# VH-VL binders against Sushi domain-containing protein 2 (SUSD2): the designs that were tried, part 3

Target 1, 195 residues: Sushi domain-containing protein 2 (SUSD2), of Homo sapiens (Human) (q9ugt4r445to639)
Amino acid sequence: RLASAFGDPHFVTFDGTNFTFNGRGEYVLLEAALTDLRVQARAQPGTMSNGTETRGTGLTAVAVQEGNSDVVEVRLANRTGGLEVLLNQEVLSFTEQSWMDLKGMFLSVAAGDRVSIMLASGAGLEVSVQGPFLSVSVLLPEKFLTHTHGLLGTLNNDPTDDFTLHSGRVLPPGTSPQELFLFGANWTVHNASSL

## First folded at step 5 (VH-VL; framework fv_miptenalimab)

Design a28 (from i03 with heavy chain Y103F)
Fold by ESMFold2-Fast, scan of step 5:
Structure a28 (fold): chain C 195 residues (1-195), chain A 125 residues (1-125), chain B 107 residues (1-107)
Amino acid sequence: as target 1 above (195 residues)
Amino acid sequence: QVTLVESGGGVVQPGRSLRLSCAFSGFSLSTSGVGVGWIRQAPGKGLEWVAHIYWDDDKRYNPALKSRFTISRDNSKNTLYLQMNSLRAEDTAVYFCARDRGFYDSSGYWAFDIWGQGTTVTVSS
Amino acid sequence: DIQMTQSPSFLSASVGDRVSITCKASQGISSYVAWYQQKPGKAPKLLIYAASTLQSGVPDRFSGSGSGTDFTLTISSLQPEDFATYYCQQLNSYPLTFGQGTKLEIK
């Protein structure tokens, strides 16, 4: 099952719900207790090539950890583009090879500033640059059915509960734009839980 | 029912400073995802954006005014401020405060949906 | 800076007329355009946001269209209370910029 976040940022949940959330801060894209999988992203205003700062926000960093694996962060290297990959907060170099076999994950970099992360569970992430922001896709194998929470929704083949709050409360169909912003803000990462 | 009331306008000499206030009621300035700002209008002229402040204290300025103007808020008083320094004749205008519906609408459809009445600033010798 | 140019600057019309005001951005701004109505001595009132979405409480004779660089505000059947100055605004990039305004006056 595929879920994605890209652009201003536009989100597509695992069950196919589309929405936009212009957050500022760090947010939980995905949590799954099944394997202790955590995917977090940072959203902030972008900077275009001409130096103009965008009004809308987008993803500028994404970090992942599964169980006791290494912590990997993929972020925009600078305002002129490019990706930077960090392993436990230390910058990695891909000058001599395009891949690394890390604790609990496999990491590879492809032409066009694309980073792929494959986790021990079979979960995967693809990160690329789209204008001043990141484009992030998350692929989950079927064993994660009923085990996901966060901005990318509850993977259970039922889109009506995709706006589930951290407390477990579900925002009903017909949720107002105001309540939808609060859904996004509800998944804010606080210092103690930040990757 | 959300209301915005500006105050602090008046007549000032060139080179002096003035602080404008905007009191919000029925709406909290600390609300997650909200932005509020100042727009001015010189006599007989159009609208000009001055500055914005967001719930997370992010501040944005019209580059022509950034060196002389400072935006701030006091959440305990639910009041927005605009500090104007080194005032010039061309700063003469009605100053409006307004709420940007922006991030309060998760779609990102920005617009100034609620405006105050405006307060007049006249810079003259 | 993104420049917003309105056309026409002045428009004379009669009650019951269909009226259109255009706004052109100097570069692409997607659909991040708002339209405002301002009467003498009053604050502007939001009519349309996201180029085509009607603000709650605004009569449905008002409509907006366009994307990219060319935008239009249309009033399908002009009423006496519609004689005012209209402004477009881009909200895509900083600094936020407004059109110069279109004054709609009775013919």
Scores: ipSAE 0.257, ipTM 0.696, lowest interface PAE 3.4, mean pLDDT 85

Design a29 (from i03 with heavy chain S32Y)
Fold by ESMFold2-Fast, scan of step 5:
Structure a29 (fold): chain C 195 residues (1-195), chain A 125 residues (1-125), chain B 107 residues (1-107)
Amino acid sequence: as target 1 above (195 residues)
Amino acid sequence: QVTLVESGGGVVQPGRSLRLSCAFSGFSLSTYGVGVGWIRQAPGKGLEWVAHIYWDDDKRYNPALKSRFTISRDNSKNTLYLQMNSLRAEDTAVYFCARDRGYYDSSGYWAFDIWGQGTTVTVSS
Amino acid sequence: DIQMTQSPSFLSASVGDRVSITCKASQGISSYVAWYQQKPGKAPKLLIYAASTLQSGVPDRFSGSGSGTDFTLTISSLQPEDFATYYCQQLNSYPLTFGQGTKLEIK
């Protein structure tokens, strides 16, 4: 099933719920205990190509780990406008090859501005540049049904529980913008668990 | 109820420094999503944004003022500060502090929703 | 910097009149516009945010419209307390900028 986050940023959950959350900080996009999958993203104000700083936020980095796999981060290169891929905080070079077979994942770069990650479970991420921000898509196999939570929602074919807090409490449909902001803030990553 | 009260204004000679304070109640700068800024208005002129500070200590400045002005806060006192150095006659203005609704909701529509009454700074010899 | 230009700078009107103040941005700013009312010796008061959303407690005779570069504040039937200076502001990008102001005076 597909879920995405893009733009200023717009989120589409695995069950098809649409919402906007202009966070500032690091957030849990997805966690799934089934395989110990963690996908985290950083949201911050953007910088346009003309040098203008936006007040609206978008995703500028995304990091992923599954079980004891390598930790990979994909981020905007603010000096060049393209993407940087990091392994253990070391920037990777794709000048000699467009792919890497890492512990627990396969990584490939296409056209210089698109990164694809395929995890051992079959979960996948695609990251690209959209204006001053990242566009992130996450694809989960059906075995993850009932095993997800985070900003991208609970994958269970029922969109009414997509705004589930870390505590397990569900915000009802028709949630106010203020309450929806609290939903987003509830999925904040503290430094000790940051990827 | 939310209130902001500025203080520290007065008459000061060119080249000197002055620190303004803004005491607020009804909210905390440690609260997720909250921001507060300084806006000034010279006599008979319009509004000019000076600086912002957010709950996570992100600071933004008017580029024309960044080298001389510093924004800071003391969360334990619910107080915002503006340190103004190397003051010039053109800095003469009423200085307002105001809460930026910024990240109060998921829509991200910003505005200065609550303002203090202002404190007057006059730079003259 | 994004420049905000208001028209007119000065407006005379009578109680009961419909008046409109326009604001033009030098670049596209979507709907990130706020309107403020300021009376002599007082702090500005937020009227409208997001170009068209009325702040709570503000009378419904005030309305905002527009997107992109052209914005309008309308007062459908002026009351005596509405004679003030009005400012538009863009909140799309740093530095934040205000229009020069429109002074609304009684005829």
Scores: ipSAE 0.058, ipTM 0.640, lowest interface PAE 6.8, mean pLDDT 83

Design a31 (from i03 with heavy chain S32Y V34M)
Fold by ESMFold2-Fast, scan of step 5:
Structure a31 (fold): chain C 195 residues (1-195), chain A 125 residues (1-125), chain B 107 residues (1-107)
Amino acid sequence: as target 1 above (195 residues)
Amino acid sequence: QVTLVESGGGVVQPGRSLRLSCAFSGFSLSTYGMGVGWIRQAPGKGLEWVAHIYWDDDKRYNPALKSRFTISRDNSKNTLYLQMNSLRAEDTAVYFCARDRGYYDSSGYWAFDIWGQGTTVTVSS
Amino acid sequence: DIQMTQSPSFLSASVGDRVSITCKASQGISSYVAWYQQKPGKAPKLLIYAASTLQSGVPDRFSGSGSGTDFTLTISSLQPEDFATYYCQQLNSYPLTFGQGTKLEIK
């Protein structure tokens, strides 16, 4: 079961719903109480390789933790033009190796500036660079059915409840672009719960 | 119901400073996704964007004006400010404040949807 | 900086006419274009955003089209209150830039 966020940023939920949300701030991509899984992303304006600043936003960082696992953040590196990986807020080096076995997760860096994370539950994340922004994919095993919340939707084979607010209120299918922005804004990360 | 009202314009000598204010009602700049900006228009000429400020205090400037102009806000007063330093004759213009709801409305399609009436700044000796 | 060039700078027309104003960006800006109407002594009024989306409350005789670098504002049947100056604006990248304006005058 795949969900993704990429580009401007465009979102594809676990149940296949497509939408765009130009947020500015930190947002909950995914929460799953089943394993206490949290995936958060930062959205902000980008900088193109020619130095042009975009007015539109995209993802520039993503962070993940499951239960009592280590906290891993993957972000764009302004200075190096690639990806930086942080473990509990400290920058990691992959000069000597392309993988790490961390508390509660396995982390690897592949050719083409791609970071893959596999969590103890079997949940997985893949992060890569696409233009001035990140492309993020989240893979969930079937046991997460009915246990997800956030921008990537409610995984239950029913797309009609993919726009569920953190209060539990559901925005109906055919939600307007303005209402979609409110859905996205509703999943803003508060400082106390930020990864 | 939504209004923006500029004030603080007047006649000022070259090299002096002036601070413009924009009082707004019917919305709050602390509202997620909200932005406000300044646009100016010299007599008989077109529109020129000056500066922007967003709900998260992100500030953007016209590069030609950034060294002399500073945008700021006071959310408790629902007021936007433009501090203009080292004024020149070419800064003579009507200064408008306007709301930009692009991140909040239209799924990121930006536009200045509500404008104030403008305040006139004349820089002359 | 992205330069926005409007054509024509002056346009004379009669009530009931169909008129079009064009705007060309110096580089691709997708659909991040807005159109404004300004009457003498007044603030600009938003007509169209996202190149083709009509602002709430604006009469449907106004329409916008285009993407990339070439954009058009059309008034299908000109009314007396439509004589004004029109501006296009790109909102793709900073700094935000406006066209030089098109003054629509009664013929």
Scores: ipSAE 0.099, ipTM 0.646, lowest interface PAE 4.9, mean pLDDT 83

Design a33 (from i03 with heavy chain S32F)
Fold by ESMFold2-Fast, scan of step 5:
Structure a33 (fold): chain C 195 residues (1-195), chain A 125 residues (1-125), chain B 107 residues (1-107)
Amino acid sequence: as target 1 above (195 residues)
Amino acid sequence: QVTLVESGGGVVQPGRSLRLSCAFSGFSLSTFGVGVGWIRQAPGKGLEWVAHIYWDDDKRYNPALKSRFTISRDNSKNTLYLQMNSLRAEDTAVYFCARDRGYYDSSGYWAFDIWGQGTTVTVSS
Amino acid sequence: DIQMTQSPSFLSASVGDRVSITCKASQGISSYVAWYQQKPGKAPKLLIYAASTLQSGVPDRFSGSGSGTDFTLTISSLQPEDFATYYCQQLNSYPLTFGQGTKLEIK
């Protein structure tokens, strides 16, 4: 099933719930204990081509690890607006080839502005550039049903529990804007857990 | 109700320093999404943004003022401060503090929704 | 810095008139525009945010429109209390900037 985050940033959960959360910091997009899958994203103000900092936030980096796999981060290059791919915190070069077979994942790049990651579980990520921010899509096979948590929701074919907090408390549909911000903030990545 | 009240203005000589305070009630700067800023208005002129502070201590400044002005807060007193150093005649203005509705809703659309009455700073020799 | 230019700088009108004030950004700012009303000796009051969303408690004769670079504040039927100075503000990029103001005076 597909979930995505893009723009300022707009989120679409695996069960189809739409919401926006204009955070600052690092957030859990997805956690799944089934395979120890973790997908984290950084939200921060963008930088325009003229050097001006945007006030609105969007995703500027996304990192993924599954079990004992390598850690891959995809981020906006500071000045060029293209993408940088990091493997265990080291910047990768794709001058010789457009793909890499890594521990627990396969990644490929196209035209410098699209990165695809395939994990051993069959989970996949697609990352591209959209203006000053990233667009991120996550695809999960059906075996992850009932095993997901984070900003991209609880995949269980029931959208009414997509705003589930880390504590397990569910915010009901029609929650206040203030409580929706608390949902986003609840999925903040703390230093010790950061990829 | 939500209120913001500025204080600390007065007449000061060029080159001196002055600290403004903004006491607020009805909300807390420790609450997620809360922001407060300083906006000034010179006599007969328009509005100029000075500085901003958010719940997470993220601070933003007008680049023309960043070297001389410092924004800070004391959450235990629900008070915002603006430390102004090396004051110049062109800093003469009414200084307003205002709440940024900012991260109060999931849309992220900002605006200064509640303003104090302002405190007057006059820099003259 | 993003420059906000208001037009006109001065507007004379009568009670009951429909008036519009425009605001032009030097760069695209999406819908990150707010409009404020300021009466002599008073603090500004928020009227509209997100270019077109009316602030709670503001009369519905006030409306905003526009996106990108061109924005308009409209008052559909002027009341005596509407004679004031109006400011637009962009909140897209730092530093935050205001228009120069439009003074609305009774004819």
Scores: ipSAE 0.033, ipTM 0.636, lowest interface PAE 8.0, mean pLDDT 83

Design a37 (from i03 with light chain S30R)
Fold by ESMFold2-Fast, scan of step 5:
Order: structure tokens, then C-alpha cells, then sequence
Structure a37 (fold): chain C 195 residues (1-195), chain A 125 residues (1-125), chain B 107 residues (1-107)
């Protein structure tokens, strides 16, 4: 099942709910206790080619860990505008090869600055550059049904509970833009839990 | 229901400093998504953005003013401040405080939706 | 900096007229445009945000249109209380910038 986040940033949950959340900071895209899977993203203003800073935000980094796996972060590169991949906070080089077999995950980079991550559970991430921001897609196997939380929703074939807060409280269908901002802000990453 | 009230304006000599205040009612600067800013208007002229601050303490400045002006807040008093240093004749203006609606709206469509009445600063010798 | 240029700078019209004010951005700003009305001696009042969304409490004779670089504020049937100066603003990028203003005088 596929969920994604892209642009300013637009989110599509695993059950197909669409929403927009212009966050500032780090947020939980996905957490699943089934395998102790955590996917976090950073949202911030972009920079255009002429150096002008946008007010609209988008994703600029995404980090993932499953159980006792290595922690991998994919972020927008400094001056180049491409992608950087970090393994436990150290920048990786792909000049000699396009893939790495890491603890608990397989990582590959493709032409056009696209990074793919495959986790031991079968969960997968694909990260690419879209304008001044990242485009992130998350694919979950069926075994994750009923086991997900975060901005990408509750995967259970029922979109009416996709806006579930960290406390377990559900915001109803027809949630206002102000309440959607509350939903997004509720999934802010605290310092101690940051990847 | 939401009000912003500016104070602290007056007549000052060039080179002096002034601190403007903006007191809020009906919302809090500590509320997630809230932003507030300062906009000025010289006599007979148009609007010029000065600075603003967000709930997470992110501060943005007009580059022409950044070296002389500082924006700050006191959440316990529900008050916004603009510290203005090394004042010049061209700083003479009405200074408005306004709420930025953008982060109340998940789509991020910003605008200054509620404005104060303004406080007048006159820099003269 | 993104420059916002309004046209016309002055406009005289009669009650009941349809009037339009245009605003041009020096680079693409998507739909991050707001329009304000300022009456003499008063603070500005938000009319339109997101280029075309009417602010609550604003009469429906006001409308906004456009995207990218070209934007228009339209008043479909001008009333005496519409005597004012109108400003566009881009909110896409820092520094935030306003148009020079359009002064509307009702004959």
C-alpha cells in the first residue's frame, strides 16, 4: 500500500486521504509498533535558484529506522541541489557503487538523484527531488494493516480515521483547515525521539 | 474578538531609539501556527513590511531594516515588541501591528487578517 | 526582491460601475497574493487572500483572480463606501512586498 508526501507538502495517506500541511520542523510521517518502524521528515521553507527564500514549506529531509537497523537520512544536498544520504549521521559516498547493504536495510541510488530504501520487513521508501523539495513515497506490505500511525494515516481500509492524533483521538471527516494544522502539529518530533 | 493595540510611538530625534509595543487580545503568541508582524506607512506613501515573528520564534526582517530593528515577544504578557535603533528621518511612519493568518490555515495561504490602529513615529530634528 | 506593480495608480469611477485593478509580480508567486482596502486615516482591511478567496465579512461584489504573475481585483458594482486605496501584496517570498497602491475616487 502506497502513501506519499510531495510539493508544498501534499500528503496522500495509505487509505487515500489527501491533505496539505505547511509545517515547520520535524514530523512523524509513520510509526508502526509491529516492527518498530519510524519514518520522520523535516519541513522547511525552500530556496529558489535565484536565492529567494519561499514562505511555502516542503520536505527537505527524511529519516528512517526499523528496530535495531542503521539510521538512514536522505536530505537535499548543500549547493548541488541533489541528494545526500547519511548513515548514522555520516555522509555516504556512491562514487564507486550505486548500492549498499546496511544493517536491516538495502539502499540504492539511481540516476536523477533518486534514493530507494528497502527494509527487512518489506517496507520501502523512495525519495527524489521535486523542485526545491523532496518527494517521498512509502510502500507497506499487507502485514502492516491496522499497525500504522502518523501523518500518513492509519492503514486499515477506513479513511475516516486517517486524522488520528498521537493520543489516539480521531478528528472527524470534514475537518477544517485549522484543525488539519492541529493534526499536523500534533505529530511533531520531540528532541529525544529525533532520528 | 481579536484585537491588536499598538503603543510607544512619539516624536524622537535622529539617532535615538524607540521601542514599540503591540498588545493582543483574543489569541496567544504561544499558540501553534500564530504569526504577527509589523508594517509601516510613511505619510502619503504605501505599505512597507518591517518584520514578523512566529510561534516557534522564527524571525524575519526587511533586509533594509535588519541591522537597526529587532522584533521580540513576551508570551506571558501577550505582547509583541519592535526595538528601533539609530532612527532616521525616513523611519517617520505609522507603524501597524498585524496578525498573519497563514499558519492557522493548513494550506498555508498567508495574509494579514487583523490589524491594529497604528502608532505614529516621527523622527525630526 | 519581488516587485509588485499596480495599474492604474489613480482611478475615478461612478457608483454602480464595474472597476478592476491589476497587479503584476516581477516573478512567479503562484497564488500567494492578498488584497487590502485602506480608507483614509484607518488601518488596512483584508479583502482577498490566496489570489481569489474572499475574506469572511467582505461583500461579494469584491472578487480576485489570477495566478503566477498577473492578478486582478474586481468590484462588480461600486458603492460610496468603496472610496479607498487598494494594495496588493505577495506573500510567496521574503521580504514581503506590497504594490504601490491604487487610489479609487468615486465621482
Amino acid sequence: as target 1 above (195 residues)
Amino acid sequence: QVTLVESGGGVVQPGRSLRLSCAFSGFSLSTSGVGVGWIRQAPGKGLEWVAHIYWDDDKRYNPALKSRFTISRDNSKNTLYLQMNSLRAEDTAVYFCARDRGYYDSSGYWAFDIWGQGTTVTVSS
Amino acid sequence: DIQMTQSPSFLSASVGDRVSITCKASQGIRSYVAWYQQKPGKAPKLLIYAASTLQSGVPDRFSGSGSGTDFTLTISSLQPEDFATYYCQQLNSYPLTFGQGTKLEIK
Scores: ipSAE 0.166, ipTM 0.680, lowest interface PAE 4.8, mean pLDDT 84

Design a38 (from i03 with light chain S30Y)
Fold by ESMFold2-Fast, scan of step 5:
Structure a38 (fold): chain C 195 residues (1-195), chain A 125 residues (1-125), chain B 107 residues (1-107)
Amino acid sequence: as target 1 above (195 residues)
Amino acid sequence: QVTLVESGGGVVQPGRSLRLSCAFSGFSLSTSGVGVGWIRQAPGKGLEWVAHIYWDDDKRYNPALKSRFTISRDNSKNTLYLQMNSLRAEDTAVYFCARDRGYYDSSGYWAFDIWGQGTTVTVSS
Amino acid sequence: DIQMTQSPSFLSASVGDRVSITCKASQGIYSYVAWYQQKPGKAPKLLIYAASTLQSGVPDRFSGSGSGTDFTLTISSLQPEDFATYYCQQLNSYPLTFGQGTKLEIK
């Protein structure tokens, strides 16, 4: 099943719910205890090519780890406008080849600054540049049914519980924009848990 | 009722410092998604944005003023401050504080929705 | 910085007139424009945000339109209390910038 986040940023959950959340900070996109999968993203104002900073926010970095795998971060490069890939906080080079077989994941880069990550569980991420922000897609195999939490929702074929807070409380259908902002803010990453 | 009230203005000589205060009621700056800012207006001139502060302590400044002005808050007193250093004749203005509707809604419908009455700063010898 | 240019800077009109004030941004700012009304000695008052959304409590004779770089504030039938200075503002990028203002005077 596919979930995505793109633009300023627009979210589409695994069960197809659409919403927008202009966060500022680091947020949990996805947690799945089944495999100890964690996907976190940083949302911040964009920097346009002329150097001006946007007020609206979007994703500028995404990091992933599953179980005891390596930690991979994909972020916007400050000066070049392309993507940087970091392995356990060290910048990777793809001059010799376009792929790497890492601990617990396979990583590949394609022309046009598109990064694909395939995890041991079969979960996948695709990251690309869209304007001043990242576009992120997450693909989960069926075995993750009922095992997901975070901004990308609860994968269970029931969209009515997609706005589930960290405490397990569910915001009802027809949630106001104020309450949607609280949903997003509730999934803030604390320093101790940051990738 | 939401209200903002500025204070601390007055006549000051060039090169001196002055701190403005904005006391607000009916909302809290510790509330997620809330922001407040300072906007000034020189006599007979238009509006100029000075600085912003958000619930998460993110601070934004007019680049022309950033080196001389500092925005801060005291959430326990529901008060916003603007510390102005090395004042110049060009800083003579009415200083307004205003609530930014900010990130309250995720749709990005930003604007200054509630304004204070303003406090006057005159920089002259 | 994004420059906001209003036209006209001064406008003379009579009660009952339809008036329009335009605002041009030096760069594309989508619909992140607000309009304010200011009377002498008073703080500005929010009229319109997101280019076309009327603030609660504002009379429906006020309307906003536009997207990208060109924006218009229209008052369909001018009332005595509408004689004031009007400002547009872009909220797309830092620093936030205002137009120079349009003073609406009785003819």
Scores: ipSAE 0.247, ipTM 0.680, lowest interface PAE 3.6, mean pLDDT 84

Design a40 (from i03 with light chain Y32W)
Fold by ESMFold2-Fast, scan of step 5:
Structure a40 (fold): chain C 195 residues (1-195), chain A 125 residues (1-125), chain B 107 residues (1-107)
Amino acid sequence: as target 1 above (195 residues)
Amino acid sequence: QVTLVESGGGVVQPGRSLRLSCAFSGFSLSTSGVGVGWIRQAPGKGLEWVAHIYWDDDKRYNPALKSRFTISRDNSKNTLYLQMNSLRAEDTAVYFCARDRGYYDSSGYWAFDIWGQGTTVTVSS
Amino acid sequence: DIQMTQSPSFLSASVGDRVSITCKASQGISSWVAWYQQKPGKAPKLLIYAASTLQSGVPDRFSGSGSGTDFTLTISSLQPEDFATYYCQQLNSYPLTFGQGTKLEIK
């Protein structure tokens, strides 16, 4: 039920498949038609605290919406090095309290560097800072079994179909590095579909 | 068969401009994960990275050269360009274009896997 | 900028010798290192990427090792065509930087 993306970025699918995809752009981490759940992430070179830009990429923003819920984005702040949380494209302030009860989700911020989102379906996200990049974990309840696709895989207790393209075509377990990059690129987000 | 061929080098006076071209075949810079760059080498010296461009038009420059050099591409012609302005004697070098692995390594470990033969730029009065 | 320092700058050896060239980064670069061979009047040729991965078509007498800040290129049994200049490169951070080069000459 747990899937994650972190670092360079390393991905662990819901069925436990491990892979690395150094994309540049916006990608579908997870789509689930069951509740109209969409999780998208931006991958780009990082900027370290000393101003050095990494050549490798990692996640720098993640956005989520479920059905008719609010759209929440969590991103790295270039100037401050911390996290910014946006609600329908407007930056939120947590000076008054560390939590918000939003339309279709509950949002909590801890210690200024961890954001937790719980959706009406019971799906959850945790976002934290790891070096110049985000670490993202997605937790799905059992009802999502057979209802997921995207970079975090097809949750069905069968890791052999985790590299499923948007078309429904499955890349086999012996997928080459070139084909794995094509798998990642296949889940690119169009501007019109971006959260 | 992948090839990169540089052209446009020559002898030029200080303060002038010159545009180098790199014609490539066997791949497209429109392909996700692909990048191409310019690397130069002064006579008897080592390699110095100049600039890089990726499939998404992201451009990266050596900070020492960024104010005078511009990298660009024409995907319809499979051609990479380096516009060099305000040339100095220190810019005298062989200029190579090279393909970034990018696409061929899902781990993201890039390297320049295919190089052109180079074109010589001599800045002399 | 990440500085790449090669040792030695000049190396003399005989055919059949085992030779090693080292490269030290001024800060941690994980495994983001490539090695190139350059013969006089020619473009560089990629030998190794990701510190230890041999490029397709490169003879298996070439090998790379290391991580973090210390990297080594080894030629297990030197051949006549291996006399050339060798460069390491870091690909971790911009600007991309090369070592100063190691010239391998016949003893």
Scores: ipSAE 0.114, ipTM 0.684, lowest interface PAE 5.8, mean pLDDT 85

Design a41 (from i03 with light chain A50K)
Fold by ESMFold2-Fast, scan of step 5:
Parts: structure tokens; sequence; C-alpha cells
Structure a41 (fold): chain C 195 residues (1-195), chain A 125 residues (1-125), chain B 107 residues (1-107)
């Protein structure tokens, strides 16, 4: 099952719900207690080629950890305009090889600045550059059915509960734009929990 | 109903300071995604953005005005302020405050959706 | 800074006419354009945001189009209350900038 976030940022949940949320800060894309999977993303204004900040936001970093695995962050590089991969907050080099077998995950970097992460559970992430922002896709095996929370929704083949708040409250079908922004803001990561 | 009401305008001599206020109702600047700004319009001229403040206290200024103007807020009073220092004849304008529609637009396409009627500042002697 | 240039600056038209006002950005701004209507002595009123999305309460004779650098506001059948000055605004980057305005007056 696939979920994604890209561009302005546009989100597509695991059950196929589409929405846009221009957050500023760090947000929970996905939490799954089944394997203690956490995927977090940072949304912030983009920087144009001339150095001017955009009003719109997009994803500029994504971080993942599953159980006791290493913590991997993929972010936009300041200098090269491509991607940087950080392992437990230290920048990795892929000059010698395009892949790394880490604790609890496998990483590979492909031509065109694309990073793929495969976790021990079979969960996967693909991160690439799209203009001034990141494009992120998350693939979950069926064993995660009924075990997900966050901006990418509740994977249960029922899109009507995709806008579930941290408290467990579900926003009704036909959620208004203001309530949808509050849904996004509700999944804010605070400094103490940041990956 | 959302309303914004500007006050504090008047006639002031060049080089002096003036503080404008904008009292708003029907929304809170502590709400995630919300912003409010100041836009001015010189007599017979077009609109010029002055400054903006967001729910997270992020402040943005027109670079031409940044050294002389300061935007601030008091959330307990639902009031926005614009402190204008070292005023010049070129600052003569109607000053509007307006809400940036943040939380009402999940797409993030910002716009000034509700405007006050403006307060007039005349820099003259 | 991103410059917004409107054309024409003045437009004379009759009730019932279809009129279009164009706005050109000096750089690509995606769809981050809003259009405002201002009547003499009044504050501006939001008509359109996201280049083409009609603000709630605005008559459907108003429409917006465009993306990137070229944007158009169209009034399909001009009414007496539509004679006003219209402004486009880019919201893509700071500083926020407005077009110089188009004054729509009765022919």
Amino acid sequence: as target 1 above (195 residues)
Amino acid sequence: QVTLVESGGGVVQPGRSLRLSCAFSGFSLSTSGVGVGWIRQAPGKGLEWVAHIYWDDDKRYNPALKSRFTISRDNSKNTLYLQMNSLRAEDTAVYFCARDRGYYDSSGYWAFDIWGQGTTVTVSS
Amino acid sequence: DIQMTQSPSFLSASVGDRVSITCKASQGISSYVAWYQQKPGKAPKLLIYKASTLQSGVPDRFSGSGSGTDFTLTISSLQPEDFATYYCQQLNSYPLTFGQGTKLEIK
C-alpha cells in the first residue's frame, strides 16, 4: 500500500484520500505501533534559485526509525542542491558505493538524487528532489493494516477515518479547509520527540 | 463574522513616530496557519505591502521599510500594531490591516481575505 | 523582487460586455496569484485566490486563469457594480507585490 507527499505539499493517504497542508515545522507522517515505526517530515518555505524564500511550503527533510534501528534523515543539501543522507545525525558519503546495510534498514542511492530505504518490517521509503522540495513515498506491507496513524492516514481500507487526530477523534467527511489545516497542525512533532 | 478596525492615524511631522493599531475579532492570531499584515495606499496610487506577522511570530517586512517599521501583536487584546519611525512625506497613505487566510485554505494559497477600512496617515508640516 | 504588471491600466466598457485584465509576473510564481476589487473610498475585496479559485460570495461572472507568469481576470457579463479598480497580487515570495491596478470605467 502506497502513500505519498510531494510539492505544495500534496498528500495521498494509504487509503487514497487527497489533501494539501502547508505546514511550517516538523510533522508525523506515519506512526505504527506494530513495529514502532516512525516517519517524520519537516515542512518549510522553499528557497528559489535567487535566494528568495517562497510563501508556500514543502517537505525539506524526512527522518525514519523502526524499533531500535538506526535513525536516518534525508534532507535537501544546502551546497549541492541535491540530497544529504544522515545516519544518527552524521552525514553519509556514497562516493565508494551506492548502498549501505545499516542496523534495521537498507539504504541505496540511485542516479538522479533518489534515496530508497527498506526497513526490516518490509516498510519502504523513496525520497527524491522535486523542485525546491522533497517528494516522499511510503510503501507498507499488508501486515500494517489497522496499525497506522499520522498525516498519511489510517490504513484500514476505509478512507472516512483518514483525518484522525492524535487524540483519536475523527474529523467528519467533508472536512472544511480550516479543520484540515488543524488536522495537519495536530500532528506536529515537538523538539523532545524529533528524529 | 470577522472584522478588523484600524486606528491611530493622523497628521504627523516628518521625522516623528506613530503607532497604528488594528483591533480584530472573529479569529485568533494564535491559530496555526493564520497571519495578519499591513498594506498601504498612497493617495491615487496602488497597493503596497508593508509587513506581516504569523501565528508563530514569524515577521516579514517590505525591505524598503524594514529599518523604520516594526510589526507586533498582543494576543490577549486581539490587536495588531505597526510602529512607524522616522516618518517621511512618502509614508503618507491609507494603512489597511488584513487577514492572511492561512487556516481557511488547506491548499496553502494565501490571500488577504478580510480587510479593515483603513486609517489615514499624513506626514506633513 | 517579483514585479507584477497589469494591462491595460485603464479599460472602458459597457454593461453586458466581457472584459479581461491581464497580469504578468517578472518570474514564475506557479498559481500564487490573488485578484482584488477596490471601489473608491473602500478597502479592497478578495475576488480570486490560487489564480482561479473564486472566493465565497463572489458572483460567478468573475473567473481567473493562468499559471507561471501570465494570469487573466475575466468578467463574463459586466454589471454596473463591477466598475472599480482591480489589482493582482503575487503571494509566491517576499516581498509580497501587487500590480499597479486596472481602472475599469463605464464607456
Scores: ipSAE 0.201, ipTM 0.671, lowest interface PAE 3.9, mean pLDDT 84

